# VHH binders against UPF0301 protein Anae109_0457: the designs that were tried, part 17

Target 1, 199 residues: UPF0301 protein Anae109_0457, of Anaeromyxobacter sp. (a7h7h6)
Amino acid sequence: MPSPAPSGLAPGFLVAAPALGDPNFAGSLVLMAEHHGEGALGFVVNRPGPVTVAEVLASVDEDLRRAAEANGRAGAPVLVGGPVQPERLWILFRPGGIGADAEGAVPVGNGLSLGGSRELLEALVRAPRGDPFLLLLGYAGWAPMQVEREVAAGAWVPLELEGSDLVFDVPLEQRWETAVRRLGLEPGGFLVGGGGASA
Short names: E, the ipSAE of ESMFold2; O, the ipSAE of ESMFold2 at other seeds; V2, 0.75 times the mean of E and O plus 0.25 times the DockQ between their complexes.

## First folded at step 6 (VHH; framework vhh_vobarilizumab_d1)

Design U2 (from S13 with S56K; at its last look DockQ between E and O 0.65; V2 from the best seeds 0.50)
Fold by ESMFold2, look of step 6:
Structure U2 (fold): chain B 199 residues (1-199), chain A 126 residues (1-126)
Amino acid sequence: as target 1 above (199 residues)
Amino acid sequence: EVQLVESGGGLVQPGGSLRLSCAASGRTFSSYAMAWYRQAPGKGRELVAGISSGGKTSYADSVKGRFTISRDNAKNTLYLQMNSLRPEDTAVYYCAAEPKYGSLFYSPSGTIYDYWGQGTLVTVSS
């Protein structure tokens, strides 16, 4: 009798296992923002897209782009958050001056907040100390029981959300490997299907 | 690119009815949760009614029992049937896509946009 797949995966991460072959999610680290009886909502946080933060801000106005450049945030890529609604722009941020539950934002927990409004974007860019933020296009969605079954099948390994550093401080290309090491696994063994824990 | 255009507003007597429409252009209306908001003079925007992509509806307490939200995915159209109208229902009514976290979008052509309509004015006055 198999154990039920876990619930309560949000807030948290899902680390893609090597067997996960779906091109949308292979090699991905997913931040889980919601998980409940109606399904789950998450974001791939390690897949850069072709659009930069500077390009998004310049489409609003050039002064907004320049404000972001003052703190080094304008050159970062907009991430590909997932395949659902690929034009929908999401904002993840590490709250400080504007607060975790600022207007237009919803706390994810443990130093992360999520929003998707023009007003939030402008507030983050114009704030005097500039709270760190990421932009993402699209999201990952799961139907009821879907993410639980995928975890039980070994497609994903859950990782606890201990803070916001994996999203903001670890370079994009190292996030998946860092997540694997935080699970106590060695990425080399994990990549080839080894079953042993790493130290 | 996706656009929302409201219609059906106008002047109506207290106790009257209006039906608002919101025509969506663009790729996939059926995958979005939709809502009606209103903004009375001097006030902030207020949620009136919502409908999920699967058709589950919700209503503000102030309109429950008087207003009905519906959608026709084949026509890419959202509706608001407004009955028993009161002077306090006077407002500009907006439709919006996915308003829970905000409706900000960035198109492949490089255009940022809010997925909100321009609004249709409803005036309830004798």
Scores: ipSAE 0.520, ipTM 0.789, lowest interface PAE 0.9, mean pLDDT 84
Fold by ESMFold2 at other seeds, look of step 6:
Structure U2 (fold): chain B 199 residues (1-199), chain A 126 residues (1-126)
Amino acid sequence: as target 1 above (199 residues)
Amino acid sequence: EVQLVESGGGLVQPGGSLRLSCAASGRTFSSYAMAWYRQAPGKGRELVAGISSGGKTSYADSVKGRFTISRDNAKNTLYLQMNSLRPEDTAVYYCAAEPKYGSLFYSPSGTIYDYWGQGTLVTVSS
């Protein structure tokens, strides 16, 4: 009865095309963590929210916030990962000190791991080598066949995940344009829909 | 903040039945995948059964055919019907929201929380 799942977008990125009008995704770069017959799971990695990493850590306890501040790891915004389950906290990290298969972590591939547990958050903040991480609230979800139709309709342009540098090393406000250039396209033809632009 | 409260645990004889409930308070229950876990003393928590937001179910091999997970979204309640109980089913049973990657949430009020219940004890003995 059910056909085999179409696949191939995860791990990888979806780059929002200029015609995409949905305010949740206009101008976005989406990291795809899962893509299978039941649908897809992704995270917007270039949309800052109003909450800081320091605020989240202080909610756990003040000692955790102080540890992160001492290592320069508390000042970043928590990203808006997408409109689904906007209170759900996600952790993306570049494994090194605690490893890709650390308790509570699931490898995404090519230098990225994903989790969402208190234990993982504490381990990352307290680890002596200070693995890079970011926090997100909410996610982007697609029903079966939905992401495939959106790509076919030209709402998204897929980009291969060649490593984790686009998520951790490229500044947040430059990620969309950098992704467009890696596709071999010029951002001038890919103007951001609503909101601000950069030259 | 949301809260999960398990009930329905107790002492039951081998071969008996028990129905566990998990009542959710706060935000809507219907958008979350839910699961039951159990923990025997000195052991880690292990998955018993899961149910997606769309109602697709899964079970550990040790309980398949004996246990049934279900949900009533109108009542914000998760259930575990446990039949043909065995002494090895003795454990504290927990419900959880979205357990695959972890259940950590940050509310608009600035509160971090784990979406896990406090547990209900099931004891199966003669």
Scores: ipSAE 0.504, ipTM 0.776, lowest interface PAE 0.9, mean pLDDT 84
ESMFold2 (binder alone), look of step 6: mean pLDDT 85; pTM 0.865
ESMFold2, look of step 7: ipSAE 0.504; ipTM 0.787
ESMFold2 (binder alone), look of step 7: mean pLDDT 85; pTM 0.868
ESMFold2 at other seeds, look of step 7: ipSAE 0.327; ipTM 0.733
ESMFold2, look of step 8: ipSAE 0.447; ipTM 0.763
ESMFold2 (binder alone), look of step 8: mean pLDDT 85; pTM 0.870
ESMFold2 at other seeds, look of step 8: ipSAE 0.418; ipTM 0.771
ESMFold2, look of step 10: ipSAE 0.441; ipTM 0.752
ESMFold2 (binder alone), look of step 10: mean pLDDT 85; pTM 0.869
ESMFold2 at other seeds, look of step 10: ipSAE 0.456; ipTM 0.767
ESMFold2, look of step 18: ipSAE 0.417; ipTM 0.763
ESMFold2 (binder alone), look of step 18: mean pLDDT 85; pTM 0.868
ESMFold2 at other seeds, look of step 18: ipSAE 0.475; ipTM 0.778

Design U3 (from S13 with A33Y; at its last look DockQ between E and O 0.78; V2 from the best seeds 0.00; counts 0 for: unsure alone 56.2 < 65)
Fold by ESMFold2 at other seeds, look of step 6:
Structure U3 (fold): chain B 199 residues (1-199), chain A 126 residues (1-126)
Amino acid sequence: as target 1 above (199 residues)
Amino acid sequence: EVQLVESGGGLVQPGGSLRLSCAASGRTFSSYYMAWYRQAPGKGRELVAGISSGGSTSYADSVKGRFTISRDNAKNTLYLQMNSLRPEDTAVYYCAAEPKYGSLFYSPSGTIYDYWGQGTLVTVSS
């Protein structure tokens, strides 16, 4: 019996498989924000960069940095979201105090919204309830049919987006391994070694 | 650091025409989706027209048939030809690069900036 045709990959995750050797994406977990006939857009969510959230906020103004530090929101690294437009700053957040589409933000899926405006950044930092957010520089892009071919070739394993916990509640260094386990795989088995004595 | 500078605004009577220009500095103009937005007094910014890197265009319903967006990648310039102007077209007009999701950038030198112009005022009044 033929399997149903695959659904679109956004919203969702792509988990880098061992066959994926590209240095930009080896060991990565990618959040897929868009997938359509003209291509796809995603973000690596487990690769820290050298810039901190505090440094970005201070460049806006010092009052903003101080507000974020006062509620423990300034110490995280800015993530390396991908190789495309590496100066472009993105904001990924769990909406609560501000709406999912506030200040030009766009919902990605349940419990996640994406934006990239100065107004959004200021609103998130100053919001009384302190909605969780993270910052990313750059993004991952795919040409038409490219991501479909890469999945078919086994470079990526799709994982459903069932909430924002993998992005906000799982520690950065554990996100890839946690995603592999949610696929029903053991990370050691997923990274399969060579044959044993019986080979 | 990349800048967008609008020009061509001014006072015009209803039924008149204006041509706005947006000069871009930087290495990547030809690869960006570019758009014109406008903001009337006391209103939010609204999308007027957009043009992809490949030249595909889109327009707000309120301006279809009257406005034409275009780009000259050799000159790093975005244009908006505005014909049959009406008093409700009165606004500050902004150009922007990649405005979906917002146009915020953080440079290697540690500077945050928006890839939006400062705007040019268009006033349509008799």
Scores: ipSAE 0.484, ipTM 0.771, lowest interface PAE 1.0, mean pLDDT 84
Fold by ESMFold2, look of step 6:
Order: C-alpha cells, then structure tokens, then sequence
Structure U3 (fold): chain B 199 residues (1-199), chain A 126 residues (1-126)
C-alpha cells in the first residue's frame, strides 16, 4: 500500500508549473475531486472546448436549452476537463439545495459538488434560481502514487480550495494567473521560472 | 459512439445457472469501470457487481459467492456468471459504464446518451 504524500490534494487545486509540457495540461488549473490510495481524479477548469452548453442542452431537448437561456444559464463553453474519457459529461456545481439530492451527485468540498446524470442536469437547468454549474467533457486521472510523484517533481503546485470562486466567478483566461497569485507568486516570475512566494 | 447490449437472460429453475453478456461497440471499453445492476418488479435499480479496468471486483452481499463478474477487454464484453439462482434474483439485469457519478456522455456527433444497456430479463421459477 503506498504512503500518500502529500495527502489531502482533494479537495484542492493543482497549478501547472511552466515546465509541464504535456499539451493536455500545459497552463492548466486542475480541480482535484478525489485523492486516495487508489489514485486521483481531477478536472481542468480553465480550458474551453468547442462545444457550448447550449448545444449539449439542445441534444437533450430544445425545451431544456430554452429553459437555460431564460435563466441565463446557456452562455458558456463546455470545458475540456482532461484527456480521459473525452465523451464523458461531468457537471460541477455549487449546491444551494436544488440539485444536492440527485442520484450520483457527490460533494467535493467547500461549496462544490460533482455529478454526471441526466436527472441532475435537468434539475439544475430547470430551477429558476438554481445552483451555478459548469459542464466538462473528460477528466484527468492519476494512478496510485502518480500525482504525488508529479508534485514532488515540480510539475504541479498544490493550492488549497478554500472557496469555489476560482471555478465559478473568475473568468476562464484569468484562472491560472489568479491561482499563481494565491500561491504568493507573481505570474511573470512563475512563467519564466523565477521567484519565490510573496506574502 | 458506444452501445451496450445485454444478452443471456431467460427462465431458469432455482439452483440453476445463467451467464449474462454485455457487448460494447466502442473503443474505450477497457478504460471503464463496468457494473451490473438489476431491477426487480416494484423495486429500484440495485448494484449487483462491479469490475474496474484493472480487474478488481466487488459484489453486493446478496450475491457474493454465487455471482462472478468478469470482463474480456479484447472482445469488449462484460460477463455475469450467476450460479445457485434463487427466486429473489428475478429481475431485469443492466450493464453500465462508470455509474458512480452517472453515466452521461456527449458524443462527437452531438448526441447525448446514458451509457446503460436496455436490459435482459432473468426469471427464476419452477
């Protein structure tokens, strides 16, 4: 049984370091939903894909798309959550009670929940004052000890979750930079490989 | 796109055996956690057995020791060997991919789908 170190990467973020060259993860901010002895599960939360929320909802039915438009909930891209199972649709949301009881919805922590059922999607979209949500296709997966090794090698810098604003309120293109600043680093210095934390 | 098709259901006497199959038509079968569920008349769906991509298995207490889940990744096929069948095993049996958070998928062709089979009926009675 591996000794995990660091334990507790989920809930939390991994901030891609500049040296990380994998095109799936370069420049990414990853929300970590699970981390345990069998591995880890996370989602890139700053990479927009070509599919829109409106397109996904229309494929369920046109009435669902119209409900989302009426509630101001259809205007975002579906995110590319990672390279694993790129057709798998995930729903990341801030539960206010409406969607929390849907089958398969699981708390991540600190105001975030995760699901992937048709029932959850419909409940979130149809609620007039429903919970904020994001749609993602695919995910990032790590085998046992893999994420720990990558952190130790400097590919990722862990950032504590604290709240959900980085996922829902910060614009996509600002999320990585904002995360770097929350680590106490200047993004310019981080991008060129210099600088320690500023506090 | 991937479709799941169950087969092998039928009528069997108590104490008998059946082997269910679930054929997947997609290329990513080997990476999925796969599971069998069942739904008896008047009940909700319940998990019967699951198998990870690496072959680790789990079973509901009600079937442990009697049922065996297995997979053949070369054939994209999931199996459930059911031995020592009892009348309470009567149900429609479904296979599913990655059921933990829900099995919702969005295809490159723009189709949303649940990655569940249509089910195969198992009836255990004399």
Amino acid sequence: as target 1 above (199 residues)
Amino acid sequence: EVQLVESGGGLVQPGGSLRLSCAASGRTFSSYYMAWYRQAPGKGRELVAGISSGGSTSYADSVKGRFTISRDNAKNTLYLQMNSLRPEDTAVYYCAAEPKYGSLFYSPSGTIYDYWGQGTLVTVSS
Scores: ipSAE 0.476, ipTM 0.756, lowest interface PAE 1.1, mean pLDDT 84
ESMFold2 (binder alone), look of step 6: mean pLDDT 76; pTM 0.778

Design U4 (from S13 with G50R; at its last look DockQ between E and O 0.61; V2 from the best seeds 0.00; counts 0 for: unsure alone 59.5 < 65)
Fold by ESMFold2 at other seeds, look of step 6:
Structure U4 (fold): chain B 199 residues (1-199), chain A 126 residues (1-126)
Amino acid sequence: as target 1 above (199 residues)
Amino acid sequence: EVQLVESGGGLVQPGGSLRLSCAASGRTFSSYAMAWYRQAPGKGRELVARISSGGSTSYADSVKGRFTISRDNAKNTLYLQMNSLRPEDTAVYYCAAEPKYGSLFYSPSGTIYDYWGQGTLVTVSS
């Protein structure tokens, strides 16, 4: 049964505003997966890392890498999901062939599921339908009431999660700008530096 | 790269006590939620106890009041104090990190690993 929660940011995005100076989050688009009274969990979805999906899959099983390459699913970078637990591997996917509630997966909502198990990774790569997925290392975490204060202070602009296209279809380098335009804002107003806005 | 090693298991009589330890090596575990699981022969893994990075704890109903999970972040060590042991507590006990979503990790050296140790056997019998 769904439980009531003092939430409103998950599922959804946080778009980093120019006032946000933290190097871990400046210029970021964050997918919010959980927001409850105990805190929040999110992932930066526009920061590529040095590791490729192919490299991760090869370290699991060479056959797994080959399966992903055959379906064109191995060439993407693994994203830097945030500063917490930078070796923690996370899987975001758009359910289809394996279903939103597959073993090792937790539905986030609005066409997204989240997991982090070897079993899930293997199922996604080997599934005949080729469900889209992202790999991320690390996550963003907020203590109780922390994200609410940061939004109230203007560090983040919330954006509705209408579908999963910003996570899977929009190119990484365009995700922040696309999110800003969907808010009805000008991307130039969200760039840091260059005499930047303060307010 | 990061490894979890359980210790402290053994044979104990009903009503006895054991303290399990889980040593983490490599990167620190202070930012991770940690858990103990157990697996009896022919059964799936069962959550026993969980402790958040901030120290909040939760327990399975079957062990509540008898087991205590704790952590020493300075030593990168997780503990399970098991008191008033019963034959149904017989299992292999595993230490794990971030158990809600699984425990898959990818090290900077290019090694994929689960944050699940080899386990330590606890046998409670007369």
Scores: ipSAE 0.356, ipTM 0.744, lowest interface PAE 1.3, mean pLDDT 82
Fold by ESMFold2, look of step 6:
Structure U4 (fold): chain B 199 residues (1-199), chain A 126 residues (1-126)
Amino acid sequence: as target 1 above (199 residues)
Amino acid sequence: EVQLVESGGGLVQPGGSLRLSCAASGRTFSSYAMAWYRQAPGKGRELVARISSGGSTSYADSVKGRFTISRDNAKNTLYLQMNSLRPEDTAVYYCAAEPKYGSLFYSPSGTIYDYWGQGTLVTVSS
């Protein structure tokens, strides 16, 4: 039995509906890190950018790039997290043994943490266990009541955050359609103007 | 590119006051949360005070009631009013932008950087 959600949209995902026309968010899956009366903070997790993880690491220290290559962690693209502060680097990671001690790292929930410090980046790359991480440039921001209006208008469909697999395990290009299927929808119907439905 | 320059440090007696300033160059100051950190000899860098872009403030327990953070967005300037200074407040004080999750940036030219100032020394000694 459905009831109105008593909590905000974070932690969670927003799945872009086909009618969403904003070029920054068309076809996007957005991880919501904060949602409160003063606004919201989120990250597009399925939009690759032109910068690679290797390039970012080399700009820190060539030894860091080499360490990441040795562990198979340097080849991924840095994601375009959103249009706000497009030079700001964010680290989204599945913490194991190092993330709890890093400056600036904050749990998002359900096996996800968010940070943006040089120390965190170095610790994640050098850790022998290899905690999974993504790099993102920029973020999505919403003013008070803005994201609520966009959801009510049908631009976004909220999806609960159950684990971290959509962020780390599902291939980048499959994340949006996987999220749509988890809502109980078919991507084809959703893309051609089908309504959101979940029994 | 944004630069942060701290000033107002110096030698002061215990119980005295100083006002630190952090001048930001660039047109994005008003959209950033800002903070003061300090680093005493032999210690790591610690958070002193934070102010959001909307003006909400918070303080480390060690300075609460004695220090006041404020900002003037028209002048792109962050302030720290330090009253009732103690010898343990002796440190290099740094301002930083967007410190909640860290302040790491990657420029279009391929350079990684942080928005930290160079620091200003405060010495509290008789």
Scores: ipSAE 0.459, ipTM 0.780, lowest interface PAE 0.9, mean pLDDT 83
ESMFold2 (binder alone), look of step 6: mean pLDDT 76; pTM 0.771

## First folded at step 7 (VHH; framework vhh_vobarilizumab_d1)

Design W1 (from U2 with S31Y; at its last look DockQ between E and O 0.42; V2 from the best seeds 0.00; counts 0 for: unsure alone 58.9 < 65, grease 24.8 > 24.2, SAP .722 > .668)
Fold by ESMFold2 at other seeds, look of step 7:
Structure W1 (fold): chain B 199 residues (1-199), chain A 126 residues (1-126)
Amino acid sequence: as target 1 above (199 residues)
Amino acid sequence: EVQLVESGGGLVQPGGSLRLSCAASGRTFSYYAMAWYRQAPGKGRELVAGISSGGKTSYADSVKGRFTISRDNAKNTLYLQMNSLRPEDTAVYYCAAEPKYGSLFYSPSGTIYDYWGQGTLVTVSS
């Protein structure tokens, strides 16, 4: 038998379907950063955690916190990116001033770059023209063929990445429902028990 | 929760052997490239050995032929077999997943740090 077509879920989003009951992922929007024959790597981008960006920056350097506060870049929550390595800090950013492949950054594509180094964090905050960024703790991982099976089982609905606006411009609490609407669906149809068709 | 836990360190004489383990919890282990780092007292962290999810290995020049990295995906465990140990191998050893993105961490206590957990100490005595 011929092999299934190669996977193409990254870059892209996975939108959690209502049947997905796993508390780590229920109601989530996941940005897929990697998807290849050895598995997949993604980040929940709509789950705020208890830590603020300001708190993280202060732990590095109080001057860094002050610089970010002066530019209105310190008040957001750090997101819960997933259950894997929950202390590991990740940085998603929309490159402009420091470039998509700056030291410590890996381009994801479609206007997104990813990293997790102290040097990158400081560069983003101190740059004269600040690139938008998010901080996340932890990530989501999939074994070979696992994410494909979960999509086929209806746990996730793929959504193409047509830019970075869902990550940076749509408010956290609206990201999942905005993604559902971009699929041509009503969010109420995913959340209402009994009765309604989802199409 | 703790996701990766190193163990098996200890005191060993030069020329001896030691086997390190890294136990994983959750879905993390079988999905990722894995690596061992080490950090000698007063030095920076350095990569020792790596293994892909498919089992392809790589080694730092200083340990080639003496150390063997392996993984057991059924047990969610990464191993480092260290033979012919030398005093220069004395370090705290750490395991990690997906190291290409950097290793910055933020603890629940509010401390930013750049290494993986507490590690396991290997001391090669004289």
Scores: ipSAE 0.504, ipTM 0.808, lowest interface PAE 0.8, mean pLDDT 83
Fold by ESMFold2, look of step 7:
Structure W1 (fold): chain B 199 residues (1-199), chain A 126 residues (1-126)
Amino acid sequence: as target 1 above (199 residues)
Amino acid sequence: EVQLVESGGGLVQPGGSLRLSCAASGRTFSYYAMAWYRQAPGKGRELVAGISSGGKTSYADSVKGRFTISRDNAKNTLYLQMNSLRPEDTAVYYCAAEPKYGSLFYSPSGTIYDYWGQGTLVTVSS
């Protein structure tokens, strides 16, 4: 019987090419969590939204908000993960104290885990080590073969997931540029010069 | 967006059978693992059976050999065939889309909430 399927776009990143004009994805860095024959699932990891982590935690329990504030983990914005299900809350974290495959969480790989349950949120906030996490609302979805066609058309450039630093250590506004440089390109390198008069 | 509607509950005698259905809407049904949970009066909700998107099944020990979970991706429907029913199987049964990562939501008005089916009551009495 066959071994696991060959590698695809997940786990990994998609780096939006400069020509990508869709307002939902222009200038985005997308973490790919799933890619299989029925489609793909990803998250924009560099687009802040208007809701703060503190606001989400307060809606669960004021004591959760206070615990997160005491550890400096409540001031960040909730990210806009994509246009699909914009009220769906996702939790992306760098496991330490609660483990990569804690109940309600699934490893993405290379130091990232993903979940979306109240129990996971509470565990992360209350964990003694203060594992880094971020919250996202919504996600990006692709139909079968859609993401493959978009990559082939040059809308996205795949980048391997070598670790979790692009998501947790690089500031939001620098993530796309950092990803471009890891591809071996300068951020202006997607521009194509053209034209010019000749005699 | 995933909406789940359970049906097929009712009153049965011990040793009887019921077939529960869960109609799902949304373009991602075939992507989800699906599950049945139950909650007896005064108790917490417990997992009864699960089925992966590829059809791999799992069961709580208390129902193995008596219950069968199945899915029909063409009809966006999850089933639970319940045979040899016992009074201790009396519960409200819920289907869930088991999104791999959970189903927590946050509204623009600042309310956090979960999404489940509405449940269907199964009563087994002698």
Scores: ipSAE 0.321, ipTM 0.735, lowest interface PAE 1.6, mean pLDDT 81
ESMFold2 (binder alone), look of step 7: mean pLDDT 77; pTM 0.776

Design W2 (from U2 with E98Y; at its last look DockQ between E and O 0.58; V2 from the best seeds 0.00; counts 0 for: pae E 2.1 > 2, SAP .753 > .668)
Fold by ESMFold2, look of step 7:
Structure W2 (fold): chain B 199 residues (1-199), chain A 126 residues (1-126)
Amino acid sequence: as target 1 above (199 residues)
Amino acid sequence: EVQLVESGGGLVQPGGSLRLSCAASGRTFSSYAMAWYRQAPGKGRELVAGISSGGKTSYADSVKGRFTISRDNAKNTLYLQMNSLRPEDTAVYYCAAYPKYGSLFYSPSGTIYDYWGQGTLVTVSS
């Protein structure tokens, strides 16, 4: 059976409108993991931070860093997922039978899962196939009704989650622009609203 | 955030019993899934027992029928009742709290940490 219908904006993306000036979110693409009556939870997926995956893994176990080097994922940046709890480490991954049963790992949809345990991190890094994952520090949170008001005010444009390619396959610097084009808009025309095809 | 402190470890004879406690702080203790892990010298950390926020329990095969995990939300305390103890149960026992997505952190100083207790030693020997 298919997953239960998403609650509002999750699962999905929010694409920051160019007029959104908040330095935490300007130019951002946000993956929405939760949206319910108590608020919303999301992650900026296109903002690299100064920390590398290798640095995080070395702090756990040097053998873990070496395993990540063998899988080709040691040099990727840890993303800045948002301003809330900036030390909290999150793992966004495409499961290949790994870690889905770990306490605290949750499907997001369309082959994406979200977790944050040491056991999950170790399993993903040591997997022979080198299953895709991203590390993020911090998250974006919205109070009740806040994200709805921001969307209604035009600060964010919702985009359907139609696969995991924006998160794993599109380069970081191209994710926002790619999302804008999937909305039927041109990035250069987004502020004025005249760059896309008719609805 | 949550802080966890284990207690109740000690030396017991085979066949004996021991009750471990894990005192937790934090506003949402009753919302966390909780678990006990153990680590014998030179071995990896092993899941022993878990309890969901709704009270459903799970156990490693090696302890099923001998150990009982429980929680007291009024006291913010997790328990592990260990009966019929065997020498292979000798380990440091750790309490863990599982918010929905896990509890791993990376500090600006480059230190990884998680919300686990510091451990309590259980030794089973004659």
Scores: ipSAE 0.252, ipTM 0.705, lowest interface PAE 2.1, mean pLDDT 81
Fold by ESMFold2 at other seeds, look of step 7:
Structure W2 (fold): chain B 199 residues (1-199), chain A 126 residues (1-126)
Amino acid sequence: as target 1 above (199 residues)
Amino acid sequence: EVQLVESGGGLVQPGGSLRLSCAASGRTFSSYAMAWYRQAPGKGRELVAGISSGGKTSYADSVKGRFTISRDNAKNTLYLQMNSLRPEDTAVYYCAAYPKYGSLFYSPSGTIYDYWGQGTLVTVSS
């Protein structure tokens, strides 16, 4: 059989194996948004940063921050999505219909959409039954064939994206462990075999 | 990071013509939707013209029939041909890139911003 072209990690997750030593990715759960011949694009979804959602919204418009607070949507941290372009703001959301039609928003698949425009941010916050969303700064990028080699070397374990609950409903600090259990592994067994930090 | 540099502004008489250019850095210029905006003194920034990555164009009603947006993907350059200029066209003109997913940023100083060029001044007067 001919060697297939590399593909197929997006949409999906990469679960960091315990031996992964890169401080940007140790203990991480990465959502893969793109994977093609030019490389891959992903986001760490379990690493809180020092910036809050409230701070970002206030810098746009104080009324926007207030609207988000009234709906209980301003108290979360902005996530550290990865080391590339650490000032670039990304919006990951579960469309309730309205957000999916916003300009520049792109479906990732399986109940997740990705954007990064001011217009999308304002629409998500001001909607009365607003779509759930996360804010992230920066992203993870892979050169051609890089992510495939890292998976083959055991640095990452792929996990299918079967819904959006791992991104929106599971608490940040439980996401890596939950992903490991969905792979059919016990976190203690996975950790013991690889020797890394635990959550 | 995408860098955008506008040029071609200047002083021109009413009824005259001017061509603005926007040089873009980066390898993926052809994948961006692009736009020209303008801002007159004391007014908000307004959209003038847009062009999709596939070359489809749109225009504000105030400039339709007088201005033409175009792009040269081989030279990573966006253009605005401005004909039949009027004093009301006096403004700083900015080009903007609209990459896939959008281009919103949050600085370490706590400010939010978009990627736009530095602007080029067009003055239409006698």
Scores: ipSAE 0.294, ipTM 0.730, lowest interface PAE 1.8, mean pLDDT 82
ESMFold2 (binder alone), look of step 7: mean pLDDT 79; pTM 0.809

